# VH-VL binders against Uncharacterized protein AF_2093: the designs that were tried, part 31

Target 1, 226 residues: Uncharacterized protein AF_2093, of Archaeoglobus fulgidus (o28187)
Amino acid sequence: MDVEIVEELSKMLAGRKAVTEEEIRRKAIRCALKIMGARLVGIDAELIEDVTCSLIDCPITLKSLHFSEKVKIGDVLFYHPHVIKPEKEDFEQAYFEYKQSKKFLDAFDIMREVTDRFFEGYEAEGRYMRKYTKDGRNYYAFFSTIDDTFEDVDIHLRMVDEVDGDYVVIVPTENELNPFLKFFKQYSEDAKRAGLKIWVVNPDEKTIDPFIGYPKDFRLLKGFKN
Key: E = the ipSAE of ESMFold2; O = the ipSAE of OpenDDE; V2 = 0.75 times the mean of E and O plus 0.25 times the DockQ between their complexes.

## First folded at step 16 (VH-VL; framework fv_cilgavimab)

Design z4 (from y2 with heavy chain L110F, light chain T59E; at its last look DockQ between E and O 0.05; V2 from the best seeds 0.00; counts 0 for: pae O 12.9 > 2, placed apart)
Fold by OpenDDE, look of step 16:
Structure z4 (fold): chain C 226 residues (1-226), chain A 123 residues (1-123), chain B 112 residues (1-112)
Amino acid sequence: as target 1 above (226 residues)
Amino acid sequence: EVQLVESGGGLVKPGGSLRLSCAASGFTFSFYWMSWVRQAPGKGLEWVGRIKSKEDGGTTDYAAPVKGRFTISRDDSKNTLYLQMNSLKTEDTAVYYCTTGYDFSRGWPFDYWGQGTLVTVSS
Amino acid sequence: DIVMTQSPDSLAVSLGERATINCKSSQSVLYSSDNKNYLAWYQQKPGQPPKLLMYWASERESGVPDRFSGSGSGAEFTLTISSLQAEDVAIYYCQQYYSTYTFGGGTKVEIK
């Protein structure tokens, strides 16, 4: 299972000449969802860290990428393959991904806390995917970004059918509106038809609002700011 | 229904100035980046420039041929996009289209277009 | 700036036959992060503004007939009309929206 995630992650990062640990970690979570589906509820941070390490310091399979070389530029640590020398553009791309990843990772715990508060009275379990249960009703919440949700829309649509309950993706607010507009433009109808829910957490205000879809439990509606 | 209506086109002499307007309706104008695209008579499409939403900084980008001469602005309270054209040249003669679009790290295709307004620069 | 090159400039095809238009970009418009090609196709009929046909290289815009298809990746792309209809007579443009915007020179499609 770990190997499968690593292979999937390697495919996702194929062609990349420079990456950061933050990017790897963010994308490892995505790959774990793809491979494990609802089983992700039972997974803690250790698996993600192991997968992350497998691409840089502790390779576990020959089928994976290996970013064994380290380069520190400013305050950011970049990794690249031994046989490749990244160019300026490669580092620029890596830096962009780093910023996105760091933002998400930094907001992760807050998103979880806000979501837990939202689901007050529910039993909760899981980290990257959190299951909330009350009176036979289940919610499966996956924490991501709106941009990653866009890229992984097929996976999330699959999850709606896979889980025994409702499936919701929790994403943080963005500085720009474009990521949300882009998703809405392309996938809002499909998402609504499928029953996919996307809710947005503002980490600064510690609020949660619906973007697509509403909870079936009407008691939860009061938990939304708007 | 999304509507984009360009206006302000006409005949102008080389070196002159002209201001185009685009009235938008049917969508939340303030959320979207807007672009101008032009087409010389019998020629292909050429992107002129864009303006980001206020939320995203409201900054502008221009194609090389018009940079320094053209200015794009917007009034969200009026749902209107503007193109100020200064130091006009004969090669600026074209139908000018207002288009919707936005850029997330990259871009988005133009799925809505106005009917265009003709600008003719001639001595 | 990314340069877009279309071929051919003009194409005459019999009704019901296949029409193929090619588009090349001076650099790849495939974004590695989302594995999407930031390439669009437009159709423009006389006296009308352009109409979006295809985005992400191969995704049909709403209302576009199935006979239109887009293919390719990286820097080479193709628009195919499997069975040319009379209403398909138009000029077709490719466009990259990977870095700002650039249009191809256009391909005029006519009935033979």
Scores: ipSAE 0.000, ipTM 0.495, lowest interface PAE 12.9, mean pLDDT 90
Fold by ESMFold2, look of step 16:
Structure z4 (fold): chain C 226 residues (1-226), chain A 123 residues (1-123), chain B 112 residues (1-112)
Amino acid sequence: as target 1 above (226 residues)
Amino acid sequence: EVQLVESGGGLVKPGGSLRLSCAASGFTFSFYWMSWVRQAPGKGLEWVGRIKSKEDGGTTDYAAPVKGRFTISRDDSKNTLYLQMNSLKTEDTAVYYCTTGYDFSRGWPFDYWGQGTLVTVSS
Amino acid sequence: DIVMTQSPDSLAVSLGERATINCKSSQSVLYSSDNKNYLAWYQQKPGQPPKLLMYWASERESGVPDRFSGSGSGAEFTLTISSLQAEDVAIYYCQQYYSTYTFGGGTKVEIK
């Protein structure tokens, strides 16, 4: 299982000359969703730690990328393959991905807290995919960013049919609205038609709002800010 | 192709005010810390001030000679950096450059420079 | 503020000969966390904006010829032009970026 996720992540990072651990973790979570689907509910933090370590420390498969060399720039630790010397532009790309990844990872626990509060009274389990159950009704919440959700839209559309209940992608607010507008224009009709829901958490205000789709249980609507 | 174009320079009397603009293109402006650097005729380079990206707090820092008189702002929707100069003095006479470099956690030296705009403060 | 002091103020060097420019900071610009010197060098030709040459004291910016090299650590730095070319006639500035920014006073390099 770990091997499949490592190999998928290695395909995703193919050609990269510099990365950060934060980018690897964010993308490992996405690969875990792709490989495991709804089974991700049963997985704790250890799986993502093991996958991440495989790309940095000790590869668990011959097909694994190995970013074995460290370079620190300021307070950020970068990794690169042994025989490759990254150029400044490679570090610029890695730093861009780092900032996106760190923003998401720093907000992760708060997004879960806000979503748990929204589903007060439901039984909750899982970490990266969180399952909420009440009276035989299930909601499956996966935490991501709007840009990653745009890239992974086909995976999320598949998940709507895979889970035994409703499927929701929870994303944090962004500094700019353009990624939300882009997703809305390109995929909102497909998402609505399929029953895919996307809700937005403001981690600072600890509020949640719908972007696409409302819960079928209208009593939950009072839990939204707007 | 990164491009920085300053405008708004000109002649102004001591005690006056002037607002400079810098139009940016060829990069994602909102990710970059932006600076103003000036150079008096026949003299060396002097950093004036900096504004960080909104993501990094959007804060400003100024060189001592301009603190309290100059204000740097940015409008990310227009890809524009501004320098508001008040209480101008003859020693503020200089070419003013718009500059930037991509942050790697602590800031970066100035990769990109505009061509500059001349500000002349005289009676 | 970190004060940057350059020497000499001007330098006349024969074509093909070595030019050496010194820069001293009032405080160390070595950041212990990444072990990098936050020191840059710029070239400025008449009527043009400055151009970045070196960063982290010794790393050449893309497109800068191999004849330019930087050395030093902490508070004392040098820029060396190993074989001066006609196009290297310019004013050179050092700059710290450890804590905001400060430029040195500049060194004018001319052909003797």
Scores: ipSAE 0.447, ipTM 0.774, lowest interface PAE 2.6, mean pLDDT 91
ESMFold2 (binder alone), look of step 16: mean pLDDT 92; pTM 0.945

Design z5 (from y2 with light chain N35E S62K; at its last look DockQ between E and O 0.66; V2 from the best seeds 0.00; counts 0 for: pae E 2.01 > 2)
Fold by ESMFold2, look of step 16:
Order: C-alpha cells, then structure tokens, then sequence
Structure z5 (fold): chain C 226 residues (1-226), chain A 123 residues (1-123), chain B 112 residues (1-112)
C-alpha cells in the first residue's frame, strides 16, 4: 500500500527539479486518498511521514523519485535529485508550492478541531479522512485546499459514490475569492448533481461555512456561522 | 522572454503629480514582488519602494525620501505595476526603473529590469 | 538602513589586466540560517539599465563570463574582473538585499 502511494506520488512529482518536504507531505495525503479511498480512515500520521521521508532518504521502490540533495534559501529547505542542478524557475515553483503546503499543514489541526466541534455528539475516527457517525448517519470529511480540490475533483466525485454516507471536503479560507469562484464556475453543477459537499473553515475565527452542499441532518445547520 | 516596459515619464512642475506604469510579460506577474528603482542624472542607483504579491499580503515598503508622497500599486489582471508620485520635488528628477526579484523567504536580487522612463521635475 | 560603500570611485585598467572593486556594508549581510551573503553586483553601461552579474556574493548569474568573480563575506566584498575586455567598460554597483535594498555609490571602470 505504501509502495503504491510512493509510486503515485512519484508520478505526480515527475519532472520536478526542486521540492520541499512540506509539498511532498501535502501531496502524499492527496495520493493516499487516490490509492486508498475510504480505507484512509484507518491511516495514522506515520504512513504519510514514512511516504514523505522515502522520497528524501531511502526510496522503497525502484520507481520512486529520490530528492537526495538539499539547498537552503532563507529559512526554507529545498530538495533536488543528485544529478539535477535546479534553475531559478525551479526554486520559484517549489517556493510557491511550499507556501501553499505550509498554510494547509499549519491549518490542518485547526480544521479538524472546528469540524469535530461542528459534529459534536458524533463518534469520530481517522486523521486525514475523519468519519463522523451518529444515529446511523455517516459523514466522511477529507481535509484539503480549494486549489487542490479543483485538481482532484474527479477523485472527490468518485468518493461520493464510494463511501457509505455523505462525503465532505473541508478547505480553509483563502486570501482571495478567485479560487472559489473558479471552482464554482467550472464544477459547482457537477458537485451538486453528485452530492459532493465542500465546506470552508476560517482557521483564525474557528468558524465553518458551506460553500457547496448542506448536511442532510438539519440539526447540524445551527453549527454554521452563517 | 521577460520584459518590463515603463511609461508615463515626462516634465512636471515642483508640487505636481505623475503616474508611472510598468507593463510586464514573460513571467507569472502575480507571484512576484515588484520594485521601483531610480537614478538621478549622473548619479547612482536608489531603491524607491516595493509591493509584495497579493498572496504575501500585498503590502508596500518605501524609502524614507518618498514615504508619504509616493504610492505603489499593482493590477495582476493587467500584469501592470504603478507608481503614483505626488508632491514632486526637483530632487525626484531621475530615470525610474521597474524591477523585480522573487523573494524566497529572505530575499532575492533584482534580476529583471525595464529600460526606464525619465521624470524631470523643474520650474 | 544598511549603508553600502564602494571603492574606488573610478578605476582605469589596461586591456587584459585585472580589475578589483571593493564594497563594504555598515553591518553584516550574512544570514546565519542559510549561510548566504545577501550581496549582489550589477553592471551598468551608458544608456542601459543595470544588469545582474553576481548574487549571494560569489554566485555568477547565467550568461555572465567566467572572468567575473565575487568574494568576501559578512561586511566586506570584492568583485574581480580577471582579464578586462573592452566590453567591460561600465559602472559597477554592489547592492545588499538583506534588509530591503541599498546600493553602493558605484565604481566606473575604464580602459587605460
């Protein structure tokens, strides 16, 4: 299972000449969803840490990318393959991904806290995908960003049919509304038709609001800020 | 190919105003922090100010001689940087360069420069 | 503000000979976390914008000839042109990018 995730992550990062550990970790979580689907509920932090480290330290498959060399620029540590010398543009791309990754990873625990509070009274299990259960109803929450959700929309649409219950993607607020507007214009009808829900957490205010879709349990509506 | 093209320079009286524009192409403008650097005739280079990307907060910093008189703004939809210059002084006479360097957590040198536009402040 | 001081103000060097330009900052521009000196060198020819030559004190920008080299650390830096060519006649500026930006006063290099 670990091998499949590492191989999928290596395909996702193919052609990259510079990355950060933070980007690898964020994308490892996305690959774990793609490979494992609903089984991701049973996965703890160690799997993603092991997958992440395998691309830096010790590849576990011949198909694994290995970013063995490091370069520090300011406070950010970049990794690159041994035979590749990254150019300025490669570091620019890696730094853009780093900022997105760090914002997500820093907000991750807060998004879980807010979502757990929203589902107060539900039994909860899982880390990267949390399953909330009460009165025979299941909600599966996967934590992501709106930009990653845009890229992974087909995976999320598949997950709606795969889980036994409702599927929700939880994303943090952004500095700009444009990523949300782009998702809405391109995919809102597909998401609504499939029953895909996307809710937004403000990590600073610790509030949650719907972007697409509402819970079937009307008692949960009180938990939204608006 | 990265290009930065300044415009809007000209002759202005002391106390007057001018707005400079810088059209950018060949790179993803919205990712970059943008700066203005000026050079008085026969003199050296002087940094004027900068504006961060929107993702990094969109905030501005200014050199002391221009603070309160100059305003830097950007329009990412048009790939354009602006410098609004108010309360102009004869000391502001210079060629004004649009320049950029993507700051990686700490800083990056100014690796792209425009050709400059001349501002003359004279009575 | 970090003050940058260049010396000499002007330098005349015979074609093919070595040119040396010094730059001093009022405080260290070495960042301990990445161990890099946030110092750049620019070349400016008459009627042209500055062109980046060196960054991190000693890293040559792409397309810059091997005859250009940078050295120094902390607060004192040197740009060296090992064999001056006619096309190297220009004004050279050092610049710190440790805390905002400041430039040295420039050094005019001429063929003798």
Amino acid sequence: as target 1 above (226 residues)
Amino acid sequence: EVQLVESGGGLVKPGGSLRLSCAASGFTFSFYWMSWVRQAPGKGLEWVGRIKSKEDGGTTDYAAPVKGRFTISRDDSKNTLYLQMNSLKTEDTAVYYCTTGYDFSRGWPLDYWGQGTLVTVSS
Amino acid sequence: DIVMTQSPDSLAVSLGERATINCKSSQSVLYSSDEKNYLAWYQQKPGQPPKLLMYWASTREKGVPDRFSGSGSGAEFTLTISSLQAEDVAIYYCQQYYSTYTFGGGTKVEIK
Scores: ipSAE 0.479, ipTM 0.768, lowest interface PAE 2.0, mean pLDDT 90
Fold by OpenDDE, look of step 16:
Structure z5 (fold): chain C 226 residues (1-226), chain A 123 residues (1-123), chain B 112 residues (1-112)
Amino acid sequence: as target 1 above (226 residues)
Amino acid sequence: EVQLVESGGGLVKPGGSLRLSCAASGFTFSFYWMSWVRQAPGKGLEWVGRIKSKEDGGTTDYAAPVKGRFTISRDDSKNTLYLQMNSLKTEDTAVYYCTTGYDFSRGWPLDYWGQGTLVTVSS
Amino acid sequence: DIVMTQSPDSLAVSLGERATINCKSSQSVLYSSDEKNYLAWYQQKPGQPPKLLMYWASTREKGVPDRFSGSGSGAEFTLTISSLQAEDVAIYYCQQYYSTYTFGGGTKVEIK
């Protein structure tokens, strides 16, 4: 399982000359969803950390990328393959991914807390995918970004059919509306038809609002700010 | 291809105001810090100011000679950088360049430049 | 504010000969965290915007010929053109990007 995730992650990062742990971690979570599906509920932080390590200091397969070299720029630590010397543009791309990843990772716990509060009275389990259960009703919540959700839309649509309950993607607010508009324009109809739900957490205000789809349990509606 | 195109330059009297624009394309504008650099005729390069990305707070920094008189702003929806120049002085006469670079927590070289727009302050 | 001082103001060098430009910062631009010098060199030809030549004091920008080299650390830096070519006639500026941006006064390089 670990090897499969590592291979998928390597494919996702193919061609990259510089990366950060933060980026690897963020994308590892995405790959874990792709490979494990609903089984991700039973997975803790250890797997993600192992997968992350496998690409830098702890290679586990020859089929994986290996960013074995370190270079620090400012206060950020970058990793690159031994045989490749990253250029300025490579570091810029890596830094961009770093900032996006750090933002998501920093908001992760708050998103979980807000979602837990939203599902008050439900039993909850899981980390990267959290399952909420009450009276035979199940909700599977996956934490992501709207941009990553856009890229992984096929996976999320699959998940709607895979889980024995409702599937919802929880994403944080963005400074700009463009990422949400982009998703809405291209995938809103598909998402609605499939029953995919996307809810938005404001980490600063600790609120949650619907973007696409509503909970079947109408009692949960009061948990939305708007 | 990265492109920066300045506009809005021209002749203005001392004490007057002028607004410069910089149209950016070929990169994710909203994620970059943007700067203005000017060059008086026959003189060297002088940094004017910068504006951070909205993600990094969108705050501005200015060189001492223009602080309090110039204001930098940005419209990410239009990929446009602005320089509002008030209380213009003759010494503000220069070609004004739009430039960009990442922060990397401290700074980054200015690797992209526009062709510049000429501002002439004269009686 | 960090002040950048270049020397000389102008330099005339014969074709094929070495040109050396010096730059001094009022304080160190070496960042302890990454041990990099936040110093850049620019080339500006008449009627053109500046072009980045060197960053981190000694790393050549893409497309910059090998005859250009940067050296130094802390507060003293040098740009060297090992064999001056006709196309190298320009004004060269050092710049710190350690704290905001400040440029040196420039050095005009001409053919003797």
Scores: ipSAE 0.680, ipTM 0.847, lowest interface PAE 0.8, mean pLDDT 94
ESMFold2 (binder alone), look of step 16: mean pLDDT 91; pTM 0.933

## First folded at step 17 (VH-VL; framework fv_cilgavimab)

Design a1 (from z5 with heavy chain S30R, light chain R60L; at its last look DockQ between E and O 0.84; V2 from the best seeds 0.00; counts 0 for: pae E 2.2 > 2)
Fold by ESMFold2, look of step 17:
Structure a1 (fold): chain C 226 residues (1-226), chain A 123 residues (1-123), chain B 112 residues (1-112)
Amino acid sequence: as target 1 above (226 residues)
Amino acid sequence: EVQLVESGGGLVKPGGSLRLSCAASGFTFRFYWMSWVRQAPGKGLEWVGRIKSKEDGGTTDYAAPVKGRFTISRDDSKNTLYLQMNSLKTEDTAVYYCTTGYDFSRGWPLDYWGQGTLVTVSS
Amino acid sequence: DIVMTQSPDSLAVSLGERATINCKSSQSVLYSSDEKNYLAWYQQKPGQPPKLLMYWASTLEKGVPDRFSGSGSGAEFTLTISSLQAEDVAIYYCQQYYSTYTFGGGTKVEIK
C-alpha cells in the first residue's frame, strides 16, 4: 500500500527539480486519498511520515523519485535529486508550494479540533480522513485546501458514493476570496447534485461555516458560526 | 522573459505630485514583492520602498527620506506597480527604477530591473 | 538601519589585471539559520539599469563570467575581477538584503 502511494506521489511530482518536505507531505495525503479512498480512516500518522521520508531518505520502489540533496534557504529546507542542479526558478516554484503546504499543515490540527467540536457527541476516529458516527449516521471529513479540492474535484465526487454516509471536505479560510469564487462558478452545481459538502474553518477564530452543502441532521446547524 | 517598464516621469515643481507606473510581464506578478529604487544624477543607488504580495499581507515599507510622502501600491489584475509621490523636494530628483526580489523566507536580491523613468523636481 | 560603506570610490586597473572592491556593513548580515550572508553585488554600465552579479556574498548570478568572485563573511566583503575586460568598466554596488535594502556608495572601475 505504501508502495502504491509512493509511486502515485512520484508521478505527481514528476519533473520537479526542487521540493520541500512540507509539499511532499501535503501531496502524500492527497495521494493516499486517491489510492485508499474510504480506507484512509484507518491510516495513522506513520504511513504518511514513511511515504514522505521515502522520497527523501531511502526509496522503497524503483519508480520512486528520490530528493537526496539538501539546500537550506532562510528558514526553509529544500530537497533536490542528486544529479540535478536546481535553478533559481525551481526554488521559486518550490517556495510557492512550500507556503501553500505550510499553511495547510499548520492549520490541520486546529481544523480537526474545530470539526471535532462541531460534531460534539459523535464517536470520532481517523486522522487525515475523520469518521464521525452517532445513531447510525456517519460523516466522513477529509481535510484539504480549496485550491487542492479544485484540482481533486473528481476524486471528491467519487468519494460521495464510496463512503458509507455523508462526505465533507474541510478547508481553511484563504487570504483571497478568488479560489472560493472559482470553485463555486465551475463546480458548485456538480457538487450540490452529487451531495458533496465543503465546509470552511477559520483557524484563528476557530469557527466553521458551510461553503457548499448542509448536514442532513438539522441539529448540527447550530454548530455553524452563521 | 521578465520585463519591467516604468512610465510617468517628468518635470514637477517642489511641493508637487507625480504618479509613476511600472508595467510587469514574464512572471506571476501577484506572488512577487516589488520595490522602487532611485538614483540621483551622478549619484548612487537608493532604495525607496517595497510592497509585499497580498498573500504575504500586502504591507509596505519605506526608506526614511520618503516615509509619509510616498505611497506604493499595486494592481494585480493589471500587473502594475505604482509610486505616488507627494510633497516633492529637489532632492527627490532621480531616475526611478522598478525592481523585484522574490521573498525567499528571509529576502532575495533585486534580480530584475526596469529601464527607469526620470523625475526632475525643479522650480 | 544597516549602513553599507564601500571602498575605494574609484579605481583604475590595467586591462587583464585584478580589480578589488571592498564593502563593509555596520552590522553582520550573516543569518545564523541558513549560514548565508545576505549581501549582493550589482554592476551598472553607463545609461543602463543595475544588473545583479552575485548574491549570498559569493554565488554568481546566471550568465555572469567566472572572472567575478566574491568573498567575506559577517560584515566585511570583497568583489574581485580576476582579469579586467573592457566590458567590465562600470560602477559596482554592494547591497545588503538582510533587513530591507541598503546600497553601498558605489565604486567606479576604469581602464588605466
Scores: ipSAE 0.449, ipTM 0.757, lowest interface PAE 2.2, mean pLDDT 90
Fold by OpenDDE, look of step 17:
Structure a1 (fold): chain C 226 residues (1-226), chain A 123 residues (1-123), chain B 112 residues (1-112)
Amino acid sequence: as target 1 above (226 residues)
Amino acid sequence: EVQLVESGGGLVKPGGSLRLSCAASGFTFRFYWMSWVRQAPGKGLEWVGRIKSKEDGGTTDYAAPVKGRFTISRDDSKNTLYLQMNSLKTEDTAVYYCTTGYDFSRGWPLDYWGQGTLVTVSS
Amino acid sequence: DIVMTQSPDSLAVSLGERATINCKSSQSVLYSSDEKNYLAWYQQKPGQPPKLLMYWASTLEKGVPDRFSGSGSGAEFTLTISSLQAEDVAIYYCQQYYSTYTFGGGTKVEIK
C-alpha cells in the first residue's frame, strides 16, 4: 500500500527538479485518496510522513523519485535530486507549490475542527478523510483545495459511488474567486448529477458554507453561515 | 518570452502629476513582485518602489525620496503595473523602468527590465 | 536603508586584462537563515536597460559568460572580469536586495 502511494506520488512529481516537504505532504494525501479510497478513514499521519520521507530521506523503493539534496532559499527548504542542479525557474515552481501546500496544511486542522462542529452530534473518525456517523447515516469528508479538487475531480466522482453514504470535499477559501468559478464552469453539473458535495471553510472566520451540494440531513443546514 | 513595456512618460510641470503603465507578458504576472527603478540622465540607478503579489499581501514599499508622492498599484487581470506620480519635482526627471523578480519569501534580484519611459519635469 | 558604495567610479582596462570592481554595503546583506548574500550585479550598456549579471553575490545569471565572477560575503563584494572584452564596456552596478533594493553608484568600465 505504501509502495503504491509512493509510486503514484512519484508519477505526480515526475519531471520536477525541486520540491518541498510541504508539497510532498499535500500531494501524498491526494495520492493516498486515489489509492485507498474510503480506506483512507483508517489512516493516520504516520503513513503520510512515511511516504514523504520515502521521497527525500527514507527511500523504500528504487522506482521512486529521490530528492536527496537540500537547499534553503529564504526561509524555505527545498529538496532536489542529487544528479541535477535546479534552475531558478525550478525553484520558482517549487516555491509556488510550497505556498499552496503550506496554506492547505496550515488550514487543515481548522478545516477539520470546523467540520467537526458542523457535524455536531455525529460520531467522527479519521484524519485526512473524516467519517461522520449518526442514525445510520454516513458522511465522508475529504480535505483538499479547490484547485486540487479540480485536478482530482475524477477521483472524487469515483468516491461518491464508492462510499456507503454521502461524500463531501472540504476546501479552504481562496484569495480569489477564479479557482471556484473555474471549477463551477467545468464541473458543477457533473458534480451535482453525481451527488458530489463541496463545502468551503473560512479558516479565519472558522465558518463553513456550501459551494456545491447540500447535506441530506436538513438539520445540518443551520450549521452553514450563509 | 518575458516582456515589460512602459508607457505614459512625457513632459510635466513641477507640481504636476503623471501616471505610468507597464504592460507585462510572457509570465504569470499575478505571482510576481513588481518594481519601478528610475535613472536620471547621466546618473545611476535608483529604486523607486515595489509592490508584492496579492498572495503575499499586495503591500507596497517606497524609496524615501518618493514616499508620500508616488503610488504603485497593479491590475492582475490586465497584467499591468502602474506608477502614479504626484507633486512631481525636477529631480524626478528620469527614465523609469518597470522591473520584476520572484519573491522566494524574502526577495529576488530584478531579472527582467523594460526599455523604460522618459519622464521630464521642467518649468 | 542600506547604502551601497562602489569603487572605483571609473576603470580603464586593456583588452584581455582583468577588471575588478568593489562594492560595500553599510550593513551585512548575509541572511542567516539560508546563509546567502543578497547581492546582485548589473550591467548597463548605453541606451539599454540594466541586465542582471549575478545574484547571491557569486551565482551567474543564465547566459552570462564565465569570465564574470563574483566574490565576497557580508558587506564587502567584488565583481571580476577575468579577461575584458570589447562588449564588456558598460556601467556596472551592485545592488542589495536584502531589504527592499538599493544600488551602488556604478562603475564605468572602459577599454584602455
Scores: ipSAE 0.731, ipTM 0.865, lowest interface PAE 0.7, mean pLDDT 94
ESMFold2 (binder alone), look of step 17: mean pLDDT 91; pTM 0.927

